VH-VL binders against q8ixk2r445to577. Designs and how they scored, part 381

Target 1, 133 residues: q8ixk2r445to577
Amino acid sequence: FFGMLQNKGLTDYCFDYNPPDENQIVGHQVILYLCHGMGQNQFFEYTSQKEIRYNTHQPEGCIAVEAGMDTLIMHLCEETAPENQKFILQEDGSLFHEQSKKCVQAARKESSDSFVPLLRDCTNSDHQKWFFK
Below, E stands for the ipSAE of ESMFold2; O stands for the ipSAE of OpenDDE; V2 stands for 0.75 times the mean of E and O plus 0.25 times the DockQ between their complexes.

## First folded at step 21 (VH-VL)

Design pp12 (framework fv_recaticimab; at its last look DockQ between E and O 0.80; V2 from the best seeds 0.78)
Fold by ESMFold2, look of step 21:
Structure pp12 (fold): chain C 133 residues (1-133), chain A 119 residues (1-119), chain B 112 residues (1-112)
Amino acid sequence: as target 1 above (133 residues)
Amino acid sequence: QVQLVQSGAEVKKPGASVKVSCKASGYTFTDYYMHWVRQAPGQGLEWMGYIKPTSGYTKYHQNFQDRVTMTRDTSISTAYMELSRLRSDDTAVYYCARSRHYGSGFDYWGQGTTVTVSS
Amino acid sequence: DIVMSQSPSSLSASVGDRVTITCKSSQSLLYSSNNKNYLAWYQQKPGKSPKLLIYWASTRESGVPDRFSGSGSGTDFTLTISSLQPEDFATYYCQQYWSYFTFGQGTKLEIK
């Protein structure tokens, strides 16, 4: 799949990545922002290697969750997808992180009107359901 | 088995444009980035930019940004590079080369296309 | 752009010699998460396309003879040819692929 990765429960919010420097894409957090389809901050690719790729840079970025963390951080993609970069997009729309055995949930950033995707225990919440547009 | 075959040599006048093709075979065209690299006579290699064949997304080196256009036709596994407003210092051999999305060396190169710009 | 500087620009050597070519980048090419250096080496003979020799700074491409080796990390890298053969006289380029792409200016290796 390729496109905007939208949340079902947090209506009209999409994965968004806007690194402060085009040449330094590693290490920043993925956020959620109103889907707009303008620019290239909201375009991701889900691959047969179970990656969520940010592919407007070389090397391409791949979303990861570091051990013991719950935030989605940009790493570089690798020849063989590292375990912390593997996600399963289920038929029901849940986005399962294989290594942690947790699901990606739309969440409000602490003390903020901003939203971010975070790992949480898997539930049936629409805030854990995602689809490409 | 993997092969990149480029179009033939070109002779151009200053101010003209040139379009070079690069036909890929022996692999899935859309699995690799396609790059264009040029080499002036007696000089080193100069990276010009790339295209991602699946989306058509391009990134150009700033030195060429205003003059280069890279395209592809996935139905015939072919990439193209067009350089406009040619000047004599654009005389060079132009190569296509591929790389992987995760960052890699350029493992296969086209045979090169000589472009000569003379008044 | 990350600048890649090669040394020497040219070098004369005899068959059987050990040759060392260096490459220095203006920024570290080491990605701490995978411990890999995003650097490649190429060989180019006159009138021919470049040929990939080494990637990840030290991994030989398939079909490249064992006499070619790469070493270094961060900003300083070395290509070594342990015993020159007649077919090794060529121009050699380093290339970074850490952030987009840059080639070194080349090192021409000639018969003494």
Scores: ipSAE 0.656, ipTM 0.865, lowest interface PAE 1.2, mean pLDDT 92
Fold by OpenDDE, look of step 21:
Structure pp12 (fold): chain C 133 residues (1-133), chain A 119 residues (1-119), chain B 112 residues (1-112)
Amino acid sequence: as target 1 above (133 residues)
Amino acid sequence: QVQLVQSGAEVKKPGASVKVSCKASGYTFTDYYMHWVRQAPGQGLEWMGYIKPTSGYTKYHQNFQDRVTMTRDTSISTAYMELSRLRSDDTAVYYCARSRHYGSGFDYWGQGTTVTVSS
Amino acid sequence: DIVMSQSPSSLSASVGDRVTITCKSSQSLLYSSNNKNYLAWYQQKPGKSPKLLIYWASTRESGVPDRFSGSGSGTDFTLTISSLQPEDFATYYCQQYWSYFTFGQGTKLEIK
C-alpha cells in the first residue's frame, strides 16, 4: 500500500512530513495536513516489513515511536526494522503500533490549531481509522 | 549471480537525445533502487538520479532535472535513462548501479555505456 | 548537497606500503539511532566499473581482502590499505548516502 495516508474521522487530512532540511530528514514529527497530493510530503508506503516508509527520500525514512513518547518521529529505515518502527494496518483501518500496543489517532496538537497523529488506547473511533488514497 | 548489462556505445550530435538501457538479472529487480552515475573522461563519478522500480518514482539531481528521464520495465527487469538536448560536456561513460532502500552503497554496477557527443 | 572532499587527490606508493586516504563530509553522516555512518568506499580501475569496497564506513564488502579497512565517524573518514599489492593501484572514491548520493573527487593511487 502506498500513496496518501488519509484519516477517516478527520476528513481530508493526511500524513504529512516536511523536514526543514532535505539533507537532514530524521528527528522531526510527522503531522497531519490537508490532503493535496502534491510533491513528496504526503507520499508514504506500508510495507510487508510492517514499516511506514517515507520513500521519496534516499535513504528511505521510516516512522518510529521513541521511548516514552506518543508522537510519530521520522527515523531512517534499516535492513531489519526495529521494534519501534513496526505497525500493523488492520483490515478495519486501525493502525496499531506493536511495541506500545496503542493505535494511531488523529488529534489536535496541544495549544495549536494543527493536527498530528498520536498514539492512544485503541478504540473504534474513526479518528483511528486510516486508508491509502 | 547478479548482473547489470547495459546497452552499447552511442555517438550523438549536439541537441540530440540518447537512451541507455540496463537489464538486471540474478536478483529481484523490484527489491532494489536503480541509479545512474556518469563519468566524464578523466573525471570523477557524478550521481544523476534513481528510479524505484516498484512505483516508478524518480529523483533526479538538480543538474539534470530538466533533461533526464528515468524509466523501467519490470516485466523484463530493465531500467532506462534518457538524456536530451545533448552537449559536448555530456560525453561520458554512463553506469547503472543498484542499492537497497536503507543504503549500504552501490554493490553492483553495469559495465558502463560510452556516450560521445560530437559535431 | 552534501560535499565530499578527499585527500590527497593523488599519491604514489610502492608495493608493501601502508596507504591512507581521507574523506571529509560537509555534515555528519552518523545516525544516532543505529550508530552507523552512511559512508562507502569504491575502487575503480581504468576502463572498469567502480567496485564497492567498504560500506557503513568500516564494513568490508564480500570478497574484499582484509588489507582494506575503513574507519572514522561523523565527518572524518579514512580508507587504509595495510600492505599495498600490485592490483591495488587504482582510483578510490568515497561516497555519502546519508542524503541521496555524492562522491568525493577521487584519489588516484599510482606506482612510485
Scores: ipSAE 0.900, ipTM 0.952, lowest interface PAE 0.5, mean pLDDT 96
ESMFold2 (binder alone), look of step 21: mean pLDDT 93; pTM 0.941

Design pp13 (framework fv_recaticimab; at its last look DockQ between E and O 0.91; V2 from the best seeds 0.80)
Fold by ESMFold2, look of step 21:
Structure pp13 (fold): chain C 133 residues (1-133), chain A 119 residues (1-119), chain B 112 residues (1-112)
Amino acid sequence: as target 1 above (133 residues)
Amino acid sequence: QVQLVQSGAEVKKPGASVKVSCKASGYTFTDYYMHWVRQAPGQGLEWMGYIKPSSGYTKYHQNFQDRVTMTRDTSISTAYMELSRLRSDDTAVYYCARSKHYGSGFDYWGQGTTVTVSS
Amino acid sequence: DIVMSQSPSSLSASVGDRVTITCKSSQSLLYSSNNKNYLAWYQQKPGKSPKLLIYWASTRESGVPDRFSGSGSGTDFTLTISSLQPEDFATYYCQQYWSYFTFGQGTKLEIK
């Protein structure tokens, strides 16, 4: 599965990654931005190892959630996917983070018009439903 | 088991184009990135760019961005590199080589294709 | 581009000698999360394609003799041949793969 990873509830918003330095792609937060498909920022691959890969860079990035955190940040992919980089894209569209046992939800940053994906307790909200376009 | 077999030597005139092929065997072609690296006579190795065969996505080094095109045909496990508007300093051996997505050395290389640009 | 600088550009040694080749990068190649340096070494014999010797700075590729070892971290790396053999006549390259790819300019090893 490759393409733009779009939210069902937050219509026309996609995962987006825009690191400030092409030589330092790790450690920054994944955001949500209006889906446009231009450039490298909105294309991700969901793999058989349950990774969400940012694969327009070498080495490829893999989305992770560090212990105790709820933000999705970029790590480098590894030969065997670390537990904090494993997500299950379920048949109902929910995106489940195995290690934390939480779901990815589109959320508004407090006091902002900006949106980010965050881990939250799993619900059937459309803001927790994702699909590739 | 793993092999990367490249097309034969080419002699070209300035201003022409060359297209080099690299046929992969002994592994799943779409699981590895394919790179192109050139080496001018007596000189070092110069990375030109890569293609991800599963998607066709390419990244070119800026020095070649306006003259290189990398493609692939997954049905025959073959990658291609085309360099246009050739000039004498494009005379080199051109290699294909593979790597893993998570960052790895280039563990297998093609035998190289000599391209000579005669004036 | 991350710049890779090798030293020396050329060197001669006798069979049985210990030789060292150094490689310096313009920025750190160490990823602290996995404690790996994204650095490889290659051997290229005349008329042949390069052969991977070492990756992650110090991990020997399968089939590479024990006399080859890699060391260093961050920006400074060394390839060591502990007891030089006649078949080790070659040019050696380092390569970063931290952000895209850059090769060092090469070190030509001549056997006396």
Scores: ipSAE 0.625, ipTM 0.877, lowest interface PAE 1.5, mean pLDDT 92
Fold by OpenDDE, look of step 21:
Parts: sequence; C-alpha cells; structure tokens
Structure pp13 (fold): chain C 133 residues (1-133), chain A 119 residues (1-119), chain B 112 residues (1-112)
Amino acid sequence: as target 1 above (133 residues)
Amino acid sequence: QVQLVQSGAEVKKPGASVKVSCKASGYTFTDYYMHWVRQAPGQGLEWMGYIKPSSGYTKYHQNFQDRVTMTRDTSISTAYMELSRLRSDDTAVYYCARSKHYGSGFDYWGQGTTVTVSS
Amino acid sequence: DIVMSQSPSSLSASVGDRVTITCKSSQSLLYSSNNKNYLAWYQQKPGKSPKLLIYWASTRESGVPDRFSGSGSGTDFTLTISSLQPEDFATYYCQQYWSYFTFGQGTKLEIK
C-alpha cells in the first residue's frame, strides 16, 4: 500500500511530512494536512515489514514512536525494523502500533488550529480509520 | 551471483541524446534502488540520481534535473538512463549501481559505459 | 548537498606501509537512534568499477581483507590500511548516504 494516507473521520486530511532541512529528515513530527498529493510530502508506503515509510528520500524514513510519547516522529528505516516502528494497518482501517498497543488517531494539536496523528486507546472512531489514496 | 551488465560504448555529437541500459541479475530487481554515477576522465565520482524499480520513483541531482531521465523495465530487470542535450563535458564513464533502501553503500556496480561527446 | 572532503588528494607509499586516508563531512552522519554512521569507503583501480570496502563507517564488506579498517564518527572518518599490499595501489573514495549521496574527491594511492 502506498500513496496518500488519508483519515476517514477528519475528511480530506492526510499524513504530511515536510522537514525544514532536506539534509536532515529525522526527528520531526508527522502532521496532518489537507490532501493535495503534490510533491513528496504526502507520499507514504506501508510495507510487509510493518513500516510506514517516507520513501521519497534516501535513505528512506520510517515513522516511529519514541518512548513515553504519543506523537509520530520520523526516523530512518533500518535493515531490521525496530519495535517502535512497527504498525499494523488492519482491514477495518485502524492503524495499530504494536509496541504501545495503541491506535493512531487524527487529533487537533494542543493550542493550535492544526492537526496531528496521535496514539490513543483503540476505539471504533472514524478518526482512527485510515486508507491509502 | 549478482551482476549488473551495461550497454556498450557510445559516441555522440553535441546536442544529441544517449540512453544507457543496465541489466540486473542474480537478485530481485525491485528490492533495491538503482543509481547512476558518472566519472569524467581523470576525475572523481559524481552521483546523478536513482530510480526505485518497484514504483518507478526517481530522484535526480539538481545538476541533471532538466536533462536526465531514468526508467526501468521490471519484466527484464533493466534500468535505463537517458541524458539529453549532450555537451563535451558529458564525456565520461557512466555506472549503474545498486543500494538498499536503508543505505549501507553501493555494493554492486556495472562495468561502466563510456560515453564520448565530440564534434 | 552534504560536502565530503578527503585528505590527502594523493600520497605515495611502499609495500608494507601503514596508510591513513581521512574524510570530513559538512554535517554529522551519525544517527543517534542506531548509533551508526552513514559513511562508506570505495576502492577503484584504473579502468575498473568502484568496489565497496567499508560501510557504516567501520564494517568491512564481505571479502575485504582485514588490513582495511574504517573508523571515526560524526564528521571525521578514517580509512586505514595496516600493511599496504601491491594490489592496494588505487584511488579511494568516501561517500555519505545520510542524505542522498555525495562522494569525496578521491585519494590516489601511488607506489613510492
């Protein structure tokens, strides 16, 4: 699965990553932005290795959850995917993070008008449903 | 064994185009990136860009963005690099080389293709 | 682009010598999460394709003699040949793959 990763509940919003420095793509937070499909910022891939890859850069980036955090941060992909980079995109559209046992939910960023994907307890909310477009 | 076999030497006039092929064997073509690197006579190595064979996604170095086109045919595990509007300073040996998605260098290289641009 | 600077551009040595080539990157190539440096070394002989020697700054590629070693971290890296052999006279290149790919200008190792 690849392309724009769009949220069902938060209509027309997609995973978006735009690092301030192209030569330093790691360490920044993945956000949600209106789906536009332009450039490399909204192109992701869910792989058989259970990674969500930002594969328009070399080396490829992989979304990770750092210890104690509920945000999605860009890391580099590795030969063996670390546990904090493993996700399960389920048939019902839920995106499950194996290590935290939580689901990725579209949410409003605190004290902001912007939106971000956050780890939350798994529910049947459409804000926790995702699909590739 | 892994092999990258490139097409033969080319002689071109300024303003012409050249298309070099690189046939891969001994591994799953779509599991690795394919890069193109050139080397002018007596000079160093210059990375031109890559193609991801599984998707066809390409990234070109800005120095070649408007003149290079990289493609692939997955049915025959072959990558292509076309360079247009050739000039004399494009004279070089052109290499294809593979890499993994997470890095770790270019572990296999083609034998190189000599492209000569002269009036 | 990340700039890679090698030193020296050329050097002469004799069989049996210890040889050191340095490479400096314009920014750190160290990934804090896995503590790996995204740096490779290549050997190229006249009329031949480059050959991968070292990756992750210090890991030898399969088949590479143990007289070749890579060291360094961050922005400063070194390729060392502990005891130079006749077949080691060649040009050596460092390469970053932290963000796309850039080569050093090369170091030509010649017979003294």
Scores: ipSAE 0.898, ipTM 0.951, lowest interface PAE 0.5, mean pLDDT 96
ESMFold2 (binder alone), look of step 21: mean pLDDT 93; pTM 0.946

Design pp14 (framework fv_recaticimab; at its last look DockQ between E and O 0.82; V2 from the best seeds 0.65)
Fold by OpenDDE, look of step 21:
Structure pp14 (fold): chain C 133 residues (1-133), chain A 119 residues (1-119), chain B 112 residues (1-112)
Amino acid sequence: as target 1 above (133 residues)
Amino acid sequence: QVQLVQSGAEVKKPGASVKVSCKASGYTFTDYYMHWVRQAPGQGLEWMGYIKPTSGYTKYHQNFQDRVTMTRDTSISTAYMELSRLRSDDTAVYYCARSKHYGSGFDYWGQGTTVTVSS
Amino acid sequence: DIVMSQSPSSLSASVGDRVTITCKSSQSLLYSKNNKDYLAWYQQKPGKSPKLLIYWASTRESGVPDRFSGSGSGTDFTLTISSLQPEDFATYYCQQYWSHPTFGQGTKLEIK
């Protein structure tokens, strides 16, 4: 699966990543933005290794959850996917993070009008449902 | 064994287009990036861009953004690079090259395709 | 683009000599999460395609002789040939793949 990763509950919002430096793509937070499909910011891939790749750069970036955090941060992909980079995109659209045992939810960023994907306890909310478009 | 076999030499006039092919074998074509690198006579190596065969996503160097088109046919494990509006300084050997999974050095290269642009 | 600067541009040596080529990057190629340097070395002979020698700054590609070694980290890297063989006279390039790939200008190793 690849393309825009869109949220069901937060209508018309997609995973978005726009690093400030094209020569340094790691270390920043993945956000949600209106789906537009332009450029490289919203092109992602779900792989057989259970990675969510930012598939517009070499080396490829992979979304990771750092210890103690609930945000999605871009790391580099590796030959063997580390545990903090493994996700399960389930048939019902839920995106499950294996290490934390939490689900990715579209949420409002604190003290902001913007939105971000955050790890939360798994529910049946449409804000935890995702699909590739 | 992994092989990248490119199309033959080309001679073009200024303003014309050239399309070079690169047929891959010996590995899963869609698992690796395919890069194009050129080398002018007596000069160094210049990266032009890559294509991800799985999705067809391309990234071009800004110097070629408006003139280069990279495509692929996964059914025959072949990558293509088309360069338009050719000029004399496009004269070079053009290489396709595979990078390792996730991105790394270029471990396999085509034999190169000589493109000569002259009036 | 990340700029790769090699030195020297050319050098002459004899069979059996120890040879060192250096490469400097305009920014660090070290990834803190895996402690790997995204740096490769290539060998190119006249009329032939480049051949990968070293990746991750110090790992030899399969089939590459032990006399070739890579060292360094961050922004400063070195390719060493411990004892030159006749077949080693060629042009050598460093390459970064931390970002969109860029190459050094090359080092031509000639027979003295």
Scores: ipSAE 0.405, ipTM 0.830, lowest interface PAE 1.5, mean pLDDT 93
Fold by ESMFold2, look of step 21:
Structure pp14 (fold): chain C 133 residues (1-133), chain A 119 residues (1-119), chain B 112 residues (1-112)
Amino acid sequence: as target 1 above (133 residues)
Amino acid sequence: QVQLVQSGAEVKKPGASVKVSCKASGYTFTDYYMHWVRQAPGQGLEWMGYIKPTSGYTKYHQNFQDRVTMTRDTSISTAYMELSRLRSDDTAVYYCARSKHYGSGFDYWGQGTTVTVSS
Amino acid sequence: DIVMSQSPSSLSASVGDRVTITCKSSQSLLYSKNNKDYLAWYQQKPGKSPKLLIYWASTRESGVPDRFSGSGSGTDFTLTISSLQPEDFATYYCQQYWSHPTFGQGTKLEIK
């Protein structure tokens, strides 16, 4: 799968990544932004290694969640996917993070119109359902 | 065996365009980024840009941004680089070279295509 | 661009000599998460395309003789040829792949 990774419950919002420095893409948070299908910020690939790859940089970025954290941040992809970069996109659309045993949920930032993907206990909420468009 | 085979030498006048091809074999073409690197006579290596074959996404060095176009045809495992509005200082050998998505050295290079720009 | 500076620009040596070429980057190439430096070395002979010698700063590419070694980390890197052979007279380049690639200006190794 590749393209825009869209949320079912938060309609028309997609994974988005816009690093401030092309020579240092690591360590910034993945956000949700209105799906536009243009430019380089919303192109992601889900791979057979269970990675979510940011494909508009070389080396490519891979989404990770560091131990004890709930935010999705950018790491570099590696030859073999590290455990904290492994996600299962299930048939029901849930996006399960193997190491933490939690699901990716679209969440509103406190008192704002901004949205981010966060790890939360898995539920059947449409805010935890994702698909490529 | 991995091979990158480039098109033949070109002689061009200033203001013309050149399109160089790079045909890949011996590996899955879409698993690797393709880079273009040029080398003027007696000079070092200058990175021009890359293409990701699956999506066609390109990144160009600022110095070539307005004159270079990189494309590919995945059905024939071939990458292309076109440089327009040629001038005499574009005289160089142009190489294709591959890298892995996670970052790697360029383990295979094409044989090079000599482009000569003179009036 | 990440600037790669090589030293020396040229060097004359005899067969059997130990040769050291250095390369300095304008920013760190070390990724702390995997403890790898995104740095490669190439050999290029006249009329031929470059040949990968070393990647990850110190890992020899398959088929590269043991006399070639890479060392260093962060911003400072070294290519060493421990006992120079006739076939080693060439130009050598370092290259970063931490982001869009850039090359050092090259070091020409000539017969003395």
Scores: ipSAE 0.775, ipTM 0.905, lowest interface PAE 0.9, mean pLDDT 93
ESMFold2 (binder alone), look of step 21: mean pLDDT 93; pTM 0.946

Design pp15 (framework fv_recaticimab; at its last look DockQ between E and O 0.87; V2 from the best seeds 0.64)
Fold by OpenDDE, look of step 21:
Structure pp15 (fold): chain C 133 residues (1-133), chain A 119 residues (1-119), chain B 112 residues (1-112)
Amino acid sequence: as target 1 above (133 residues)
Amino acid sequence: QVQLVQSGAEVKKPGASVKVSCKASGYTFTDYYMHWVRQAPGQGLEWMGWIKPTSGYTKYHQNFQDRVTMTRDTSISTAYMELSRLRSDDTAVYYCARSKHYGSGFDYWGQGTTVTVSS
Amino acid sequence: DIVMSQSPSSLSASVGDRVTITCKSSQSLLYSSNNKNYLAWYQQKPGKSPKLLIYWASTRESGVPDRFSGSGSGTDFTLTISSLQPEDFATYYCQQYWSHPTFGQGTKLEIK
């Protein structure tokens, strides 16, 4: 699966990544933004290695969850996907992070009007449902 | 064995376009990035851009953004690089080269295609 | 773009000599998560395509003789040929692939 990764509950919002420096794409947080499909910011891929790749850069970036965190941070992909980069995109649209045993939920960013994907306890909320478009 | 075989030498006038092909064999074409690198006579190596054969997504160096087009035909495992509005300083050997997923060095190269731009 | 600077631009040596080529990057090529340096070395002979020698700064590509070795980390890297052989006279390039690939200007190794 590849393309825009859109949230069901937070209508018209997609995974978005726009690093401030093209020579340093790692270490920043993935956010949610209105789905527009322009450029490289909203193009992702779910792979057979259970990675969510930022598929418009080489070397490729992969979304990771760092220890003790609930945010999604861009790392570089590796030949063998590390445990903190493994996700399960379920048939029901839930996006499950294997290491933390939590689900990715569209949420409001603290002290902001913007939105971000965060790890939360798994529920049946549409804000935890995702699909590629 | 892995091979990248490029099209033959080209001679062009200024203002013309050139399209170089690179046929891959011996591996799964869609599993690797294809890069284009050129080398002017007696000069170093200059990266022009890459294409991801699976999706056809491309990334060009800004110096070529408005003149280069990279495409691929997955049915015949062939990558193409077209450079338009040629000028004399485009005279160079043009190489295709593959790199692995996740980012790595270019482990296999085509034999190179000489493009000469002359009035 | 990340700038790669090689030294020297050219050098002369004899068969059996120990040769060292250096490469400096304008920013660190070390990834803290995997502790790898995104740096490669190539050999190019006249009229031929470049050949990958070293990747990840210190890992030899398959088929590359043991006399070739890469070292360094961060922004400073070296390619060493422990005992120069006749077939080693060529031009050598470093390359970063941390971002959009860029090459050093090259080091021409000539016979003395």
Scores: ipSAE 0.416, ipTM 0.835, lowest interface PAE 1.4, mean pLDDT 93
Fold by ESMFold2, look of step 21:
Structure pp15 (fold): chain C 133 residues (1-133), chain A 119 residues (1-119), chain B 112 residues (1-112)
Amino acid sequence: as target 1 above (133 residues)
Amino acid sequence: QVQLVQSGAEVKKPGASVKVSCKASGYTFTDYYMHWVRQAPGQGLEWMGWIKPTSGYTKYHQNFQDRVTMTRDTSISTAYMELSRLRSDDTAVYYCARSKHYGSGFDYWGQGTTVTVSS
Amino acid sequence: DIVMSQSPSSLSASVGDRVTITCKSSQSLLYSSNNKNYLAWYQQKPGKSPKLLIYWASTRESGVPDRFSGSGSGTDFTLTISSLQPEDFATYYCQQYWSHPTFGQGTKLEIK
């Protein structure tokens, strides 16, 4: 899949990534922003290796969650996907992180009007359902 | 055997455009990024941009952003680079070259296409 | 742009000599997560397209003779030809692929 990765419960919000420096794209947090499709900040690829790839950079970025953390951050993709970069996009729309055994949920960033994807215990909430547009 | 075969030499006047093709064979075209790199006479290598063949997404170096268009036709495994509003300093050999998504050296290059811009 | 600086610009050497070409990057090319340097070396003969010699700073491309080796990490890299052969006269380029690629200005190697 290629496209914008949209949340079902948080209507019209999509994964978004735009680091300020193309020479240092790793280590920043993925956010949620109103879906717009401009500037390729919202274009991701879901691959047969279960990666969520950021396609605005070469080498491509891959979304990861470090052990014990709940935030989605950018790493570089590898020839073989590391375990912390593997997500299962299930038929019901849930986005399951294999290593942590948790699901990606749209959440309000604390003390902010901003939204971010975070790992949470899996539920059937629409805030844990995602689809490509 | 992997091959990248480019279109033939071009002679252009300032203000014209040129479209160079790069036909890939011997591998799955959509598995690799295609880059375009140019080399002015007696000069070094200058990266112009890439295209991801599966999606058609592109990234251009800022020096070419307003004049270059990179496209592809996956049905014939061919990438294209079009440079418009040509200037005399666009005289160069233009190469296509491939890389892997996770980053790699360019293991195969086209033979180069000489573009000469003169009045 | 990440700037790649090569030295020397040119050199002359004899068959059998050991030759060293250096390349310096304006920022580190080392990714600590995988411990790899995003750096390649190319050989270009007159009238020909470049040929990949080394990637990941030190890994030899398939079919490249073992007299070619790459070393270095971070910002400082070296291409070494341990025993120069007549077919090695060429221009050599380093290239980073940490971000959009940039190349060194080239080193012309002439065999005396």
Scores: ipSAE 0.703, ipTM 0.892, lowest interface PAE 1.2, mean pLDDT 92
ESMFold2 (binder alone), look of step 21: mean pLDDT 93; pTM 0.946

